# VHH binders against tRNA(Ile)-lysidine synthase (tilS), part 2

Target 1, 344 residues: tRNA(Ile)-lysidine synthase (tilS), of Thermosynechococcus vestitus (q8dih2)
Amino acid sequence: MWGIHHARLHTTLKTQQWLPLGSRILIALSGGQDSVCLTRLLLDLQPHWQWSLVAVHCDHRWRADSTANANFVQQLAQKWHLPCEVVSAPDLPKTEAAARSWRYQVFESVAKALDCTHVVTAHTQSDRAESLLLHLLRGTSPDGLATLLPSRSLGAIQLVRPLLGMTRAQTAAFCQAYGLPIWQDETNHNLEYRRNRLRLELIPYLQQHFNPNVEEALAQTAELLASDRAYFEAEVERLAPTVLREHPPALDRLRLREFPLALQRRLIQCFLRQHLKRGLNFRVIEAVRALMTTGNGSQTASLPGGQHLRVCGRWIELVRPMPPPPAPVPPDPGERSPPPSPLY

## First folded at step 6 (VHH)

Design R4 (from Q2 with S111E; framework vhh_8ghr_2)
Fold by ESMFold2-Fast, scan of step 6:
Structure R4 (fold): chain B 344 residues (1-344), chain A 128 residues (1-128)
Amino acid sequence: as target 1 above (344 residues)
Amino acid sequence: EVQLVESGGGLVQPGGSLRLSCAASGFTFSDSYAIGWVRRAPGKGEELVARIYPSGGSTSYADSVKGRFTISADISKNTAYLQMNSLRVEDTAVYYCARETYVDSYDWGDELYYFDYWGQGTLVTVSS
């Protein structure tokens, strides 16, 4: 039987066209409440959309319970007559970044092997609100607040997040109402301690004392900022060739002065992202922006990788460190001091 | 390559003090990472005892160590510290320095990751 969440998702999919009729869809199924909720919703909607559905479970093999989790997922998929691929990690660095990179590689690889056009993940409105709050507390640009897009490209396939309209409380209630088995993760390893504090302490406090719909409000803010980010990205792409020089890398400071502050910052950000692997922040952007009006020869402090920016006439030029001199040739054995005599 | 190297552990009597150091390489504290100290005692799970954002100076502590431990960072030395005072037998653990990453990349989704790089750990033993 269809409930309100089936109806809402169905309507959203009609208007947004994220998962077209007849698509072959790969579902990321961890076994947690969100992924189980997602899978049940898509299975229930499948007859209306003529989708082919396949699940994939990424077994990281870095926790003692990972095999039991994989078995739980396989049993659930079998009960639902849902094809399920289980992919086990090779020897992998025990970091979240490496695990996430590997998961997305698996999604793309499995989708290609099975001719899937779309992969879906179970990110919720609560995930989006949590991410926005974490970015705010950390300190970030508006671009960093534009978190968890509903749809984006992942290589040749499309990544979609159908549950962004549901809170984690709603996915839990859905699983309970429909009698769905879920995998309970009971761990005290504190690996997501900040996110756990947001989920268990801060968001409940905000719901009780400020706004019961705070998760929805924050997620809507993230969505509005995502639209603004897309607009500025397109505008920067159009304007960059008039401001950025590639050889040697530089910004035209006279041209930059002609643009509004927001575009100045974004053009500087575009330039820095092309040449710095990391370390871009408000302070660095403002240091570069200050060079637009300083005297010839003015420069920034050292940036990641030993680089800095310096004013050279009309240009703010990226100055890379000189290559280190070649390692000294080891002295041949005849040129070394003889070892001290055993008598001394 | 990102590396975190801990030092300063050892044997101390109850009520004593130790200062742990965490030297970071392959990134800078101005790169907007949080640094945490996580401990693991025999037969217990992991506990995050303290966290700092070196660029902003904000800190947080577990209830078990509030008022006794102080976390700090020296941006110029790219080194974080954990000053441990009024040590108790239950503070006995291996202490790890870890970097908390913040993912704002379109390609990885837009969510915070937990600790992505860990040091080797340094043993702190509190016994009489």
Scores: ipSAE 0.000, ipTM 0.244, lowest interface PAE 11.1, mean pLDDT 81

Design R5 (from Q2 with D110E; framework vhh_8ghr_2)
Fold by ESMFold2-Fast, scan of step 6:
Structure R5 (fold): chain B 344 residues (1-344), chain A 128 residues (1-128)
Amino acid sequence: as target 1 above (344 residues)
Amino acid sequence: EVQLVESGGGLVQPGGSLRLSCAASGFTFSDSYAIGWVRRAPGKGEELVARIYPSGGSTSYADSVKGRFTISADISKNTAYLQMNSLRVEDTAVYYCARETYVDSYDWGESLYYFDYWGQGTLVTVSS
């Protein structure tokens, strides 16, 4: 039976056109509360939207219980008559970048194999609020605060986050009300882990003492910042060819002076991103901005990679150092003392 | 360098008790890591039997050992313990001490937990 959350999601999908009628949709199903809630909502709405639905579970194999989780997901999908692909990771580096890269590669590969046009993930309003707050506490640019867009391109397919209008409390209540089995991991309740402490202590503290609707307020701030980011990205793409020269690499400092501060910084960032592998920060951007009004021949200090920027008339030119000779290969530290590889 | 060294394994009769110790070096138990005990028996997969967060005292146990095993940690000695009571033949396994950490996986919506350093293992044999 349709409830309030079915009706609200249906209305949002009609208005926003995120998941068109007749689409073939790949559902990222971790087995946790939010992904189970998402899957049930989409299954219930499927007859009205004539979607084809397929689930994918990414088994990272980082610990022994990952196999039990994958089995749980496969059994739930079978019970729901939902096709489900379980994909097991190779031995990945234990980093967010490597895990994320692999998951999105899986989403694209499975979607291509099954002719899916969209992939959906179960991020909630609470995830948006948590991510915004964590980025604020670490110190980041406004672009870093604009996390979790409702939709974006992922290669040839579209990534959509249909649950961004629901809190984690609401997905929990939904799973309880509809008697849905979920995969529970006790480590998700351990207060010593940073995200769990924020989720179980800090957000409740803020709700109690500052604003009972703090998750919604933070998520709305993230939405506004995401819109601002999209606007600036489009403007930079439009303006870059009029300001950036490729050969030799340079910025037109007279044209930069014509733009507002925010666009100056973003155009400089765009240029530097093409030429610096890392070390792009506020200090470097401001050092380049200072060259817009200095005398001919003025230079920045050395940037990552030994390169610098120098004023040459109208242009702020990138000056590259001579390639250094190859360094002698240091001995492999050989510091590994692993036990026999786990059979996860 | 991070090292975990287990001790206390051996042969015991059904219904007996053993206490395993895990001495840690290269980090302190105040450094925000969990410590787990993982066992592996011939022909079986790995099982996480107990976990402790030493700085906060939080503990968890597998259903197979709950009520029989107790995990504890001594922060001053940088050592974790697994007290095993009412041992059964099916508890026969190599027991590994391991340090747990995690990666925040915002795009997946979950944190990914894993063991980054392992001890060499200690054999526990329960036989009459």
Scores: ipSAE 0.319, ipTM 0.681, lowest interface PAE 3.4, mean pLDDT 85

Design R6 (from Q2 with Y106F; framework vhh_8ghr_2)
Fold by ESMFold2-Fast, scan of step 6:
Structure R6 (fold): chain B 344 residues (1-344), chain A 128 residues (1-128)
Amino acid sequence: as target 1 above (344 residues)
Amino acid sequence: EVQLVESGGGLVQPGGSLRLSCAASGFTFSDSYAIGWVRRAPGKGEELVARIYPSGGSTSYADSVKGRFTISADISKNTAYLQMNSLRVEDTAVYYCARETYVDSFDWGDSLYYFDYWGQGTLVTVSS
């Protein structure tokens, strides 16, 4: 039977339209507390939404108990009459970046194979607060703080995070109240791990000494910053053609001067992202912005790839190193990003 | 170079005892690593039987060995031990000592923990 969390999620889904009526939804099911809570909520709401639900379990094969975890997930899915795909990782570099990339690739591939329009993950309000703190401690722009969006595009499908309104304490209470079996990992309590220290030490310290609702406050801050980011992204897309020149690449410095500081920085960032693969930071953006008022011929220090920007009258032009005289032998196809599916 | 070397395996009768040792080099137990004992029986998958965090002293055990096996660590000798009592025929397996580390995954609902270095394994045979 429905409880308060069913009612709240149902209302949010009606208001936000994240998971439309009749959608075919892929559920990322790790077997942990949060993913089990998510799956139970969606199964209970399914009759009202006429969704088709299917689960996917990503087995990283990094732990000796990973097979037992996969078996637990398959047994739970069978008990709930939920189709479940188990995908095992190839040999991957043991980094978060490689694991994350592989998981999202699996989500896209499985969703495409099963004709799913949406994939859902069990990120909570507590995850959002933890991520915000990690990004603050690392140092980042406001856009970097706007992490774990409720909904975003993942290739041709939508990635949705329905549990962002629930704390980890609330998902634990839900699983206990509904008698749900969960897969526990005792290493989650080891304080030597950075994420566990944020969760088990820092967040409780902040709750006790600064704000008992700190997780909600941090998550709301991330949400407000996400809204601001969306507004600026739309505005930059509208204004970029009036400021950016493609051939040769340049910024119109007279036009840039007409915009508020925040838009100046974002238009410069947009230009740099089109022409640099990495290395965008506040110092680089400010160095380019300084060129808006300097004399003709002024230039930045070298940017990633040996490039720099130089004032040429109205324009801040991207100056690239001379191309090498001999054409390089092209790398083997296996050493490049995967080519798009053959279209002929 | 990180290395884990197991010793103490052998043939034992049901109800007997064995003590496995794992000598670690290339890192210290005062670091942030956990040490696990993982076994693999012929024709079966891997099972984590015991784990210890030497710096903090916390331990955990699989239900199949709880009350019979005891994991410990000597930080000064940089050596972990698995005391196996009341051995059963089903405890017959190759026992591996492994170092556990982690990668933080804030963009996924779970922490990603894994064993990055493994010993060569030591065979434990329980039969009469």
Scores: ipSAE 0.012, ipTM 0.473, lowest interface PAE 7.9, mean pLDDT 83

Design R7 (from Q2 with L112M; framework vhh_8ghr_2)
Fold by ESMFold2-Fast, scan of step 6:
Structure R7 (fold): chain B 344 residues (1-344), chain A 128 residues (1-128)
Amino acid sequence: as target 1 above (344 residues)
Amino acid sequence: EVQLVESGGGLVQPGGSLRLSCAASGFTFSDSYAIGWVRRAPGKGEELVARIYPSGGSTSYADSVKGRFTISADISKNTAYLQMNSLRVEDTAVYYCARETYVDSYDWGDSMYYFDYWGQGTLVTVSS
């Protein structure tokens, strides 16, 4: 039976067109409270949207209880007549980057095998608020604060987050109200974990002393910044050909001077992303921007990868490091007889 | 160096009781780490039996042991315990004590949790 959250999600999906009528959708089902809430909502809405639904469970194999979790998910999916693929990780480095890369590869692979056009994940408004605060505290550009977009491309498929309008408290209440079985993870109470500390201490403190609606406020800020990011990305794409030179790689500093500061920084960032694999930060962007007004021949300090930028007339040119000299030729094998030790 | 040392395993009759101890060194329970008991039986996979957050006090149990097993921790002794009552033949396994940690996920909206240090294991045999 439909409740307020069914109605709100249905209205949002009609307005935003995130999950079109008749789509084949892959649901990321961890077995936790949020993913169970998401799956139940989509199953209840399915008749109205003519979707085909399939679940996928990513078993990282990092925990002793991971097999029991996978079995729980498969049993729940069977009860709901929901096809479910369980994919177990190979031996992966225990890092966020490796786990994230593997999960997204699984989503693309399973979606392709099952002809799914969309994959959905159970990120909530609370997750978005938490991620924004974590990024803010680490230091980031406004673009970095626009975390957990409601919809984005993931290779040939679309990644959608339908629960961004619900808090974690609301997903908990939903699961309790509908008697849904969930896989409980007591690590969510361990305050040594930064996200748990933010969730259990900082967010409640902010709610009590600054703004009872802080999760919603932070999530809305992330949404507004996402819209601003999309606008600037489109504008940079339009302007880049008038500012960037391909051979040799360079920025037109006379043209850059014509743009507002925000566009100057974004055009510089666009250029640097094409040539640097990592290490882009505020200081690097500002060092390049300083070259817009310096004298001919001025250079940046060494950038990630040993590269630097140098002023040459109207251009700020990328200077790549010289190739290393050829390895020395190994000497032919020969005899080396050390002299005998002196006895006197 | 982080170490976890189990003790208290042995032979016991069905319906009997046994208490396992896990002495931790190289970190303190005041640091808010989770401690779990994981068992492995021949022909069966690993099973997380019980978990505790010594500083927070929250506990959880596998359905197979709820009402029979009790996990506890003594912060002053830096030791976790698993009190096993009404033991069954199916409880026969090697029991491991393990410390839980995580990798932050800024993009995924959750944290990846895993056990980073394990004890040597203690054998529990339940037979007539």
Scores: ipSAE 0.006, ipTM 0.304, lowest interface PAE 9.7, mean pLDDT 83

Design R9 (from Q2 with S58D; framework vhh_8ghr_2)
Fold by ESMFold2-Fast, scan of step 6:
Structure R9 (fold): chain B 344 residues (1-344), chain A 128 residues (1-128)
Amino acid sequence: as target 1 above (344 residues)
Amino acid sequence: EVQLVESGGGLVQPGGSLRLSCAASGFTFSDSYAIGWVRRAPGKGEELVARIYPSGGDTSYADSVKGRFTISADISKNTAYLQMNSLRVEDTAVYYCARETYVDSYDWGDSLYYFDYWGQGTLVTVSS
């Protein structure tokens, strides 16, 4: 019964204290390979940890086979004597943000109803490697990388990712070795989707020609970046009250100049996020940072949403929306494109 | 404007055959989309019976129709087909042609697949 992956996870959980003895744990069970692997591992480890385990299946109802998937998950949970809640989505916008927000609400609601302290998801080492590569290929700054931490807060509960030490190949082998039924998602093999091409072509190429352990190397880099991001977010939260003024909204440019460049940019970003709905980017942050050393009365061009920032003594103040400038005339075909802005 | 238009439905005897067609406009099959055939019978849920990736040629089928139904696509005509053989009374349903796409979640590693455009549906009735 007990295999190498059971032993490895058990040791990691002892060392890291992610899922304390006696916890009530909510398992996100999609029915796919990784979530089935996770659920079986936790069920097998349950006697050693005295956990109470409950599964939740989020039925987004976006596909014709979603009801069959939910039925599959409920039947599997029943065979495993695992309580399972199936929650069906209302009519959601078909966006990642809406789907993720709804899943968070479901996790919180079900956890509250069942007194669960932790939610576990089946993200793997392969997921972290893939996410890092996708962000790098888009030219996203390190601060913009959405990387996966093994454990983080999700409202009043703790979100944990126990499978971050396993590759997708390892979860597949586990499911096969233990004869586990899985819900097959045939779309995961189509090369036309960018993530599938990265997964089925690019990562194998890197494993063959550069580093057989590239997924582990990338995942470790992603973890370090995510930890650094979390540290900077905590520092910004601590320092913001000393730099940001609420009435009228402003940044203390004398205080900003005392901080290293990375903190200057993050404090400016924090301020802008409070007052701009969208369109915050590197160029906007740099335009505001330029005001730290310019003369009184200097200001930015119109920002997303029509607002601008202006120097008023020691403060960089947010000013009411300006009327939009006249529509720009398209440049002549012979005009050179400006070089791309440096990333962070 | 994206449109999918089905044709070829009708009344057929058990054991008979029908070929459904799905004419697509507003996008080409060389684009990165899957095309699926989804059926809905009165009082029953929806079932994805067949899917094809026209640019790659990959196909898949529900267990209920494997060996009886064949999905295909003609890129030059921008049309997908569902050849239905050995029809049974339980195949009676409205058949929809639909275009499949996805939303990728970089934060959660969770890709959600869904049909973003649907045809009007064509009725297939299998009865004696």
Scores: ipSAE 0.133, ipTM 0.579, lowest interface PAE 5.1, mean pLDDT 83

Design S10 (from P4 with A114H; framework vhh_h_nbbcii10_fgla)
Fold by ESMFold2-Fast, scan of step 6:
Structure S10 (fold): chain B 344 residues (1-344), chain A 130 residues (1-130)
Amino acid sequence: as target 1 above (344 residues)
Amino acid sequence: QVQLVESGGGLVQPGGSLRLSCAASGFTFSTSGSYALGWFRQAPGQGLEAVAAISSSGGSTYYADSVKGRFTISRDNSKNTLYLQMNSLRAEDTAVYYCAAGTYSGSPELYEAHWEYDYWGQGTLVTVSS
């Protein structure tokens, strides 16, 4: 039976077209309240969307009860007539980053093996608010604050987060109201994890003393920043051919000066990302931007890889380190065949 | 941005009356398209139940059997607002009430089909208790 969360998700899926009619969808099912809520919602919507649904459970093997959790997930999937793949981790560092990287690799490989076009994860509005705060406290650009997008590519498939419109409190209430069995994970209360400190301490403090709807407010900020980022990325892609030269690599500083500051910075960043593997920051972008009005021959300090940018008339050119001069070649006594390969 | 905002909910005694309002912003009921408008409710532990709906012209209405004769749906296109007049309220009317708008084409039987609606409000709580 459909509740308000079924109806809201259904309308979001119609307007955004994230999970098209007839798609084969891989559901990330951890057994926790959020993933159980997601799975039940999709199973209930399935008749109207004609989806083919399959679950995957990633067993990290970090806890003594991980096998019991995997068994719980398999039994729940069987009860719901939902095919379920269980994938066990190799030895992994017990870090959030390593676990996340491995899970996404599993999602891509399992989806490919089962011909799924989409994978869905149970990230909530609360997760998005927590991620925004973590990035803000660490220090980041506006683009970095737009993480946990509702939909993005993951290799050849699409990753979708249908629960971004629901808080963790709402998914808990949903599971309770529909009598859904959930796996309680003691890790959710471990204050050694920074995200749990935000969830259990900081977010409640902000709700009590500043704004009871702070999770929604933060998630909306992340959404607005994501749409702004998408707009600027599309504009940069459109404008880059008019400003960037490929051979030799350069920026047209006369064209660049015609654009608003935000586009100047983003076009410079686009150019630098093509040539720098690391070390992109505000200071480097501003150093390049300063070259838009300086005299011929002006240059930046050395950048990662020993390269720098220098003004050459109209162009801000990328100057790479000079290769060492080749050793002098003795007079050629005639063409020499290469020695035969020692393939024995 | 498209938004439906409900108001008028609250605590009321059995036999009492409430009028719910649903104000639309970011689109208009008549100039942006022909919208069927409806009221749905959800009580704790229950599914989403269609309460009442009204056609784009206002000429046809739907009412759930549980509310016929007690509730009246109406719309004011000049104020871009949908109303639900609730009379003779009962304890079983206790629920969160949601406003919904959808582009309806064809059969009036679809007024109670929640999946036909494209926009949903945040809800307003109605509690009927002494």
Scores: ipSAE 0.560, ipTM 0.847, lowest interface PAE 2.3, mean pLDDT 85

Design S11 (from P4 with E116Y; framework vhh_h_nbbcii10_fgla)
Fold by ESMFold2-Fast, scan of step 6:
Structure S11 (fold): chain B 344 residues (1-344), chain A 130 residues (1-130)
Amino acid sequence: as target 1 above (344 residues)
Amino acid sequence: QVQLVESGGGLVQPGGSLRLSCAASGFTFSTSGSYALGWFRQAPGQGLEAVAAISSSGGSTYYADSVKGRFTISRDNSKNTLYLQMNSLRAEDTAVYYCAAGTYSGSPELYEAAWYYDYWGQGTLVTVSS
């Protein structure tokens, strides 16, 4: 039966076009409350959207109860007449980063194998708030604070997060109200993980002493920053051909001067991302921006790969280090003198 | 941004009365178009139930059988506000009440279906208890 969360999600899907009518969708089903809530919502909406739904469970095998969890998920999927693929991890480092990277690789490969166009994950408004706080506390640009987008590309498929409008408290209440079985993951209480400490200690502190709606406030901030980021990315894509020269790589500093500060920084960043794999930060962008008004021949300090940027008339040119000379062809050992014959 | 904000909920005794208000922002009730406005409710452990709805012109209304004769839906286009007057309240009326707005111009028979509504409020709790 439809509840308010069904109705809200249905409306969001109509306006945003995240999961088109008739799509074949891969659901990431961990067995936790969020993924169970997501799966139940999509199953209930399926008749209106004519989706083909299939679940995937990523068994990390880093806990003694992981097999029991996989069995729980398979039994729930069977009860719901939902096809479910279980993929077991190779020997991975027991870190969030390694687990996350592996899960997304699995989503892409399973989706391709099953001809799914979309994969959905059960990230919530609470997850978005947590991610924004983690990025803010570590230090980041405004773009870095635009965490957990509702939809993005994952290789050839689309990754969608339909639960970003619900808090973890709301997904818990949903599972309780609809009598849904859930798997309790005890690692969610391990305070050694920074995210768990944030969730179990910091967010409750902020809710009690500053703002009971802090999760919503933080998630809304992330959403606003995401829309600003999207606008600037589209604008940079449109303007880059008028400012960036491909061969040899350069920025048109006279053209760059015509743009407001925010676009200047983003166009410089766009240029640098095409030529540098690491070391891009505010300091480097500002050093390049300073070259817009300096005299001919002015240059930046050395950047990763030994590259630097130098003013050459109207252009800020990328100066690459000369490739090392090719290794000398090893000399032939020379004709070896034949060994003395047995008679000599 | 289109927003619907409910108010007027609270604790009330059986047989009592309560008036819910829904203030709309980001669009006006009087602009051209066929906006259906309605009230839905959801009790703990139950689904969304259509309570009452009113057409864009105010000329047609819908009421669930369980509330007919006790509840009255009305709208004030000049204040951009939808109302639900709830009389003779019963314990079974205990629920979170949601304001909803839809752009579908169909007959009142469609007012019962949540999927025809495009905007939803945050909800207001009504508890009927002695």
Scores: ipSAE 0.639, ipTM 0.878, lowest interface PAE 1.7, mean pLDDT 85

Design S12 (from P4 with E116F; framework vhh_h_nbbcii10_fgla)
Fold by ESMFold2-Fast, scan of step 6:
Structure S12 (fold): chain B 344 residues (1-344), chain A 130 residues (1-130)
Amino acid sequence: as target 1 above (344 residues)
Amino acid sequence: QVQLVESGGGLVQPGGSLRLSCAASGFTFSTSGSYALGWFRQAPGQGLEAVAAISSSGGSTYYADSVKGRFTISRDNSKNTLYLQMNSLRAEDTAVYYCAAGTYSGSPELYEAAWFYDYWGQGTLVTVSS
């Protein structure tokens, strides 16, 4: 039975063509409210779209109840006549970054094995708003704010996020209204996690005192920033060969001065990312940009790895620390006189 | 940007009346290839129900049997606004009401189908209770 969220998703899919008619789709099904909501919506839309649907559950094995969670997902999928693959993690570092990298590798490998053209994940408008705020509060470039695109490449397949038009409150209400079983994850309420504090404390404050539609507003900002990022990434790739010198590494400061400020910063960032493993921030980029108009011999303070940048005529050159001198070669053993006889 | 914005919902007692409005922006109601417009509602635990629809010309209307004689749909193309006049309201009319616009097809049975519509509003809550 179709509700408003079925209707809205169907319209979005017609307009955006994210999940074409007849596609074989891999659904990331964690058992949480968002993934259950996503799966139910796609199952209900399936007859109209003639999709082949398969679920995948990534068992991270972090908690003692992870096997029970996998069993819950398997039972739900069976009840819904949905094929489901369960993949268990090897021993991974217990970090969100390692878990996410592993999940995406699983999505790509399972999709390839099952001939799926698309994988869908249950990221919501609330996830997008939370990510934008986290990045703003931690300090990041505009590019760091442009995450959670509705559709992007994942190797040879397409990764799609159909729930980006729904808030977490809406997915919860959907699951309750349709009587959907969900797996309760206690970590979602742990205030030690900054994202949970944003979700449970800050966003409700903003909704009450500033804008009841703040999640939508933030998500729209993230979408606009993502489009701007794509444009600038293409421009930087096109222009980098005219500005960057590889041997020795340098930036052409006369050419840089011809570009708008935004391109200057992005070309400098592109150069620095090729040569610095870390320590890239606004202050470093601005210090390099200041060298565009200073006198010959001007330089930055030391950067990570003991490197710095120095003006050499038209070029801003990367200066690396001197390698240590080679160990001295031991002298050849000369002919030695025998020692004098002992006094015994 | 295409938007449909509903207004006029609220709490009303049984037997009361409300008028819902739906303001459209980003497109016009009266251009060639004009839109059929409709009102849908969804009550807690229920599916999306077609309430009323009006053809692109305004000359044909549809009403669900549950609201015939009580509700009136109308459109004002000069204001780019759709209306639903709701009279003799009952507890059973309690729902979130959604405005929808779809490309005119000429088939009246399609006006009841949610999948026919291309644009949807955010909804306005109507509660009929004391």
Scores: ipSAE 0.619, ipTM 0.875, lowest interface PAE 1.8, mean pLDDT 85

